# Designs tried in a protein design chat: VH-VL binders against Probable transcription termination protein NusA (nusA). Part 10

Target 1, 139 residues: Probable transcription termination protein NusA (nusA), of Halococcus morrhuae (Micrococcus morrhuae) (p15738)
Amino acid sequence: MRVTLSDTALRHIALFEDVTGASAVDCLVDDDRVCFLVATGEMSDAIGPDGTTVEQVEERLDKRVSLVENADTAELFVANALAPAVVHNVTISENASTVAYAEVDRADTGVAIGRDGETIETARRLAERQFDIDDIELA

## First folded at step 13 (VH-VL)

Design q2 (from n4 with heavy chain T54S)
Fold by ESMFold2, look of step 14:
Structure q2 (fold): chain C 139 residues (1-139), chain A 118 residues (1-118), chain B 107 residues (1-107)
Amino acid sequence: as target 1 above (139 residues)
Amino acid sequence: EVQLVQSGAEVKKPGSSVKVSCKASGYTFSRYNIGWVRQAPGQGLEWMGYIIPSLGRTRYAQKFQGRVTITADESTTTAYMELSGLTSDDTAVYYCAREYYGSGFDYWGQGTTVTVSS
Amino acid sequence: EIVLTQSPDFQSVTPKEKVTITCRASQRIGSYLHWYQQKPDQPPKLLIKYADQSISGVPSRFSGSGSGTDFTLTINGLEAEDAGTYYCQQSYETPYTFGPGTKVDIK
């Protein structure tokens, strides 16, 4: 679905693409952090050797940066948004609302949530924007 | 070869309007923003606003809000800037310039001199 | 809006010497700063984008540095053709703003 980007998001995407050579299809901008939805197959370019390329983006934006790899299906998309947590399966339930149930390795539940819930909250925002998914629950 | 070609010089009376054109060529028009920057005689550069042609979205500097209108016609690859309520303080050279979303204005028009006098 | 200041206002410089121009922003702007050269009766010309990135066709004697609030344009080995006025410009947020300019003359 089509996503509306703010002027700031458009400028951050342009800088991201200039630094990394990778394409971003979406960008979430908060006061102290930015998340880029990276085109499928381009995560290595975005991260760079030992993470040096994405660190350069962080320095130039003066904000923390996180990256999520785009995917063609909702199930893979949700799994990608919870990386590096190991996700065994994702099931989409479409009742009164659309909920993704992500089966995460028990050792990785904390990784999937992230510090202060940042990872799961970012995943929920991207999933809603890109796939109209109302929520993600860890199963 | 990227080019931005502006309309010719204008002499205007106070209280009137001016509309400057900026014909773009040599690139995909909808991929770049067009900004407008003016320069009064002996003075520095002043950003007036821009348009994102693919979105029809405009942003204006507060000083010009309500007096400036920036438009773009994708079929003719031409941007326009119209400034109303002219005073002698609006005497300046007006430039159009291209940018890729905040990456700097990499190509500029030749400038259009607007002189406001009675 | 973000105010940019520049130092110095004016320099008269002997050819082959190094020129340093500083730009200071009223708030942090990351690397969203660009440098332009303007010669009399000509439009500005982009020299450096994103604080330190070179532009194709611009001589390598022009370089930029800085981030956050403090930025520098360096001309390493000034040539006669470099006389003109130099402006910084931020694109961190609208309205975009320019510094007041630094005029560079050849001695």
Scores: ipSAE 0.872, ipTM 0.945, lowest interface PAE 0.5, mean pLDDT 94
Fold by ESMFold2, look of step 13:
Structure q2 (fold): chain C 139 residues (1-139), chain A 118 residues (1-118), chain B 107 residues (1-107)
Amino acid sequence: as target 1 above (139 residues)
Amino acid sequence: EVQLVQSGAEVKKPGSSVKVSCKASGYTFSRYNIGWVRQAPGQGLEWMGYIIPSLGRTRYAQKFQGRVTITADESTTTAYMELSGLTSDDTAVYYCAREYYGSGFDYWGQGTTVTVSS
Amino acid sequence: EIVLTQSPDFQSVTPKEKVTITCRASQRIGSYLHWYQQKPDQPPKLLIKYADQSISGVPSRFSGSGSGTDFTLTINGLEAEDAGTYYCQQSYETPYTFGPGTKVDIK
């Protein structure tokens, strides 16, 4: 389904593109943080050397920033949204609801969840918006 | 070259409406927002609202909500601003200006003087 | 809505001197602040976007700085043609707002 961007998301995307030269296809805006869904192949431009470019975006937005690389398939998309956690496999189950089961390396379960669950929740929000996935479960 | 060309000056009676046009050229019309800013004689700049042409989405300053209507016609690359219920406080120069999603108004129309008098 | 204030209201400045204009926002707006110059009977002209970014065709003597709530426009070496009124404008949220303006005259 098409994703509708708020005015604030559109403005943040414009600033992101101006600073990084990378394109964003979606933007999640919270009070203290922003997540950009970065066009495939453009993550290094968005991050910059030693993270200095994305740090500049954070300074200009006055918010924490996270980045997720876009993908054309639901399986790869979910794996990208849980990065840098190592994801061995993603299986999509479509019954009463659509659930992505992500087999995450045991050493990386904490990374996939993130501080206060921020990574897994961001992944869930993006997966719902982009692929109509109702939930992500960690194996 | 980017140009925004506005319709000519108008003299209006209190209680009437005015509709100002803004013809855009030299760029992809749907990629930029068109904002409307007015300036009363001897005073500063006052943002009225904008339209995102690709989405048909408008936002208005609260002061003008209910009195202003901003539209855009992509086929003619023209934006319009209509202000109703005019009073003498609406006497001003009205500008259209383009922006790329909050990156500043980089090109402005020449302005349209609207005078409201009895 | 976000209120912008400017200081000073008015400056009379000798050519070649440095002009400093400040803009303060009523809340944090990141770098979503832009500067304009307006000469009599002309539309405003964008000088600086996103607090400190230059605009093609604008003389290099114009520079901007700041983020958050406090912003500065600097004209390093004022020229006679720079006389006019300078406005800051925020685009952090709608409604967009402008500062009240700073008039700069040449002595």
Scores: ipSAE 0.882, ipTM 0.949, lowest interface PAE 0.5, mean pLDDT 94
Fold by OpenDDE, look of step 16:
Structure q2 (fold): chain C 139 residues (1-139), chain A 118 residues (1-118), chain B 107 residues (1-107)
Amino acid sequence: as target 1 above (139 residues)
Amino acid sequence: EVQLVQSGAEVKKPGSSVKVSCKASGYTFSRYNIGWVRQAPGQGLEWMGYIIPSLGRTRYAQKFQGRVTITADESTTTAYMELSGLTSDDTAVYYCAREYYGSGFDYWGQGTTVTVSS
Amino acid sequence: EIVLTQSPDFQSVTPKEKVTITCRASQRIGSYLHWYQQKPDQPPKLLIKYADQSISGVPSRFSGSGSGTDFTLTINGLEAEDAGTYYCQQSYETPYTFGPGTKVDIK
């Protein structure tokens, strides 16, 4: 699905790409945080040595930054979006709605959810935008 | 070489409209935005708006809303700024400038002098 | 809109001296601040982007610093050709806005 990016998102992507040299194909902008969907294979460039590159992005945006690596399949995408939680399996159910069921290591359930639910919410937002997934449920 | 070449000087009557053109060359036109900035005599720079040619999306300063129209023709790599309801306060040099999504205006046109006089 | 202020309004400087121009934003804008030089009867020229990033073809004596609300343009060793008006500009959000400008004259 083709995503329509806001002007703000486009400006943040431009800055992100300028700082990291990596490409971002999507960007979620909130009041206090920004999430970049990083092109497949370019996560290392986006993070940089010991996270120094993404920290530069945070400083320049003056917001918290999270990164999700893009993927070609919905299953891998959902797993990437829930990182660093260990995801054992992802099943996509297509009924009246499209739901991704992610089997997450029990020890990492909190990680998958994230602080104040930020990780799972970001994953849901991105999955909807990129793969028309209506919901992500942790199993 | 990146170049922005603007149309020539204009002399207009109050209440009329002016349309300034900006011919871009030397780069992929659809990849960059075109902004318009004006400068009244002896005054500072004032942002009017910009267009994202690839999207046809425009943003205008509130001051000019309803009075300014920015367009872009990808086939001719030319941007346009039309300002209507001209008054003497619109007397200024109008610049087009290239921008990559908030990274600054890195190339500018030579400017177009618009004089509004009764 | 985001309001930018500059200091000083005017500065007369002897060649080879250090010039410092400040720009302050009415709110935090991260690094979305750019600097321009404008000479008489010419369009502005981009000097620094994103607060501190150099632009190709711009002399190294020009540098920028700052983040958030306070920014500085520094000219280390002013040359005669550097006479002109300098503007800051924010691209954090629309409408884009410019500072009022700082005029730099050569003594």
Scores: ipSAE 0.889, ipTM 0.948, lowest interface PAE 0.5, mean pLDDT 97
Fold by OpenDDE, fold request of step 17:
Structure q2 (fold): chain C 139 residues (1-139), chain A 118 residues (1-118), chain B 107 residues (1-107)
Amino acid sequence: as target 1 above (139 residues)
Amino acid sequence: EVQLVQSGAEVKKPGSSVKVSCKASGYTFSRYNIGWVRQAPGQGLEWMGYIIPSLGRTRYAQKFQGRVTITADESTTTAYMELSGLTSDDTAVYYCAREYYGSGFDYWGQGTTVTVSS
Amino acid sequence: EIVLTQSPDFQSVTPKEKVTITCRASQRIGSYLHWYQQKPDQPPKLLIKYADQSISGVPSRFSGSGSGTDFTLTINGLEAEDAGTYYCQQSYETPYTFGPGTKVDIK
């Protein structure tokens, strides 16, 4: 599904692309944080050596920045969105609603959830926008 | 070479409208936004609005909302700014300028002088 | 809207001297601040984008710094052709806004 980006998101993407040289296909903007959906294969460019590139983006945006690598399949997308948590398997259930079940390494459950639930929430928001996934549940 | 060429000077009566054109060339028109900025005699720069041609999306300064209309024709790579209900306070040089989503206005038209007088 | 202020309003400078112009935003805008030069009877010219990024074709004597609310444009060794008015502009959010301008004359 085509995503309509806000003007703010477009401005953040423009800055991100200018700084990193990587492309972003989506951008979630909150008051204190921004998440960029990085084009497949361009995550290393977005991060940069020792994270110096993404740090520069943070400084210029004056917000915390998280990166998610895009993917062609819903399963891989959900796994990427929960990184750096190790995801063993993702199953998509399509009933009245579409729910992704992610089997996360037991030791990485907290990582998948993230600080104050930010990681899992971001993953859910992106998954809804990009793949019409109504929810992501950790298994 | 990137160029923005604007229409010629206008002399208008109060209450009338003016439509300024901005012909863009030397780049992919739909990739960049076109903003409009005016400058009254001896005054500073005032942003009026911009258009995202690829989306047909516009944003206007509140001061001009309801009175300004910005349009873009991709087939002719021309942007337009129409301002209605003109008063003497609208006497100014009007500029179109290219922008890539908030990265600054990197190319400007030569300006169009609009004079409003009775 | 975000209000930009500039300092000073005007300055007359001897050639080769260093010129410093400040721009302050009413709220934090990250690096979404750009600098322009305008000479008489000409449109503005982009000098610096995103607070400190150089623009191709602009002399190296022009530089920008700052982030958040306080920004600075520096001309290291003013040339006669640098006479004009300098404006800052924010693109953090709409409406875009400009500073009131700083006029620089050459002695």
Scores: ipSAE 0.930, ipTM 0.967, lowest interface PAE 0.4, mean pLDDT 97
Fold by OpenDDE, look of step 14:
Structure q2 (fold): chain C 139 residues (1-139), chain A 118 residues (1-118), chain B 107 residues (1-107)
Amino acid sequence: as target 1 above (139 residues)
Amino acid sequence: EVQLVQSGAEVKKPGSSVKVSCKASGYTFSRYNIGWVRQAPGQGLEWMGYIIPSLGRTRYAQKFQGRVTITADESTTTAYMELSGLTSDDTAVYYCAREYYGSGFDYWGQGTTVTVSS
Amino acid sequence: EIVLTQSPDFQSVTPKEKVTITCRASQRIGSYLHWYQQKPDQPPKLLIKYADQSISGVPSRFSGSGSGTDFTLTINGLEAEDAGTYYCQQSYETPYTFGPGTKVDIK
């Protein structure tokens, strides 16, 4: 699904691509953090050796940066968005609303949620934008 | 090679409008933005606005809001800047320039001199 | 809008000397700061992008540094052809803004 990017998001993507050489297809911009949706297969380039590349992006943006790898399917996308939490299975329920149910390893529930819920919130925002998923529930 | 070629010099009366063209070539037109920057005689550079051709989205400096219109024609790879309600304060060299989403203006037109006088 | 200031306004330099121009932003802009050179009757020329990234075709004697609010353009060994006015420009947010410029003359 094609999303409308803000000018700020477009400028951040441009900088990200310039620094990493990787492509980003989406960008969530908040006051103190930025999330890039990295093109499938280009996550290694975005991170760089020992994370040095993504750190450069953080320095240049002067914001915390998180990365999510894109995927062709909603199930894999949700799993990628909850990384590094181990996701065993994702089920998409399409009723009045579309809800993704992610079976997360019990030990990784906190990881999937993230500090102050940032990981799960980012996953929900991206899933809505990219796959019209109305909600993500951890199972 | 990337080139931006602007239209010729203009002499205008106060209250009239001017439309400057910027023909782009040597690159994928829709991939980059076109910005407009002017420079009054002996003065510095002033950003007027830009257009994202692929989106048809424009941003203008507040100073020019309601008076400037930036457009782009992908079929001819030409950008335009129209400024209305001209006064002597609008006398300047007007530049179009290419930028990739905030990465700096890497290619510039040769400039178009617009003179506004009674 | 983000206001950029430059220092100095003007300097006359002997060839081969080191030239330093500073640009300060009214707020933090990360690395969204670019440098241009303009010679009389010519459009500006991009010298440095994103504070410190070199541009193809620009002599290596030009370099940029800085982040946040304070930026510096350095010319290591000024050449006669480097006479002109230098501008910084921010693209952190719209409206884009330019510094007032620094005129560099050759003694």
Scores: ipSAE 0.918, ipTM 0.961, lowest interface PAE 0.5, mean pLDDT 97

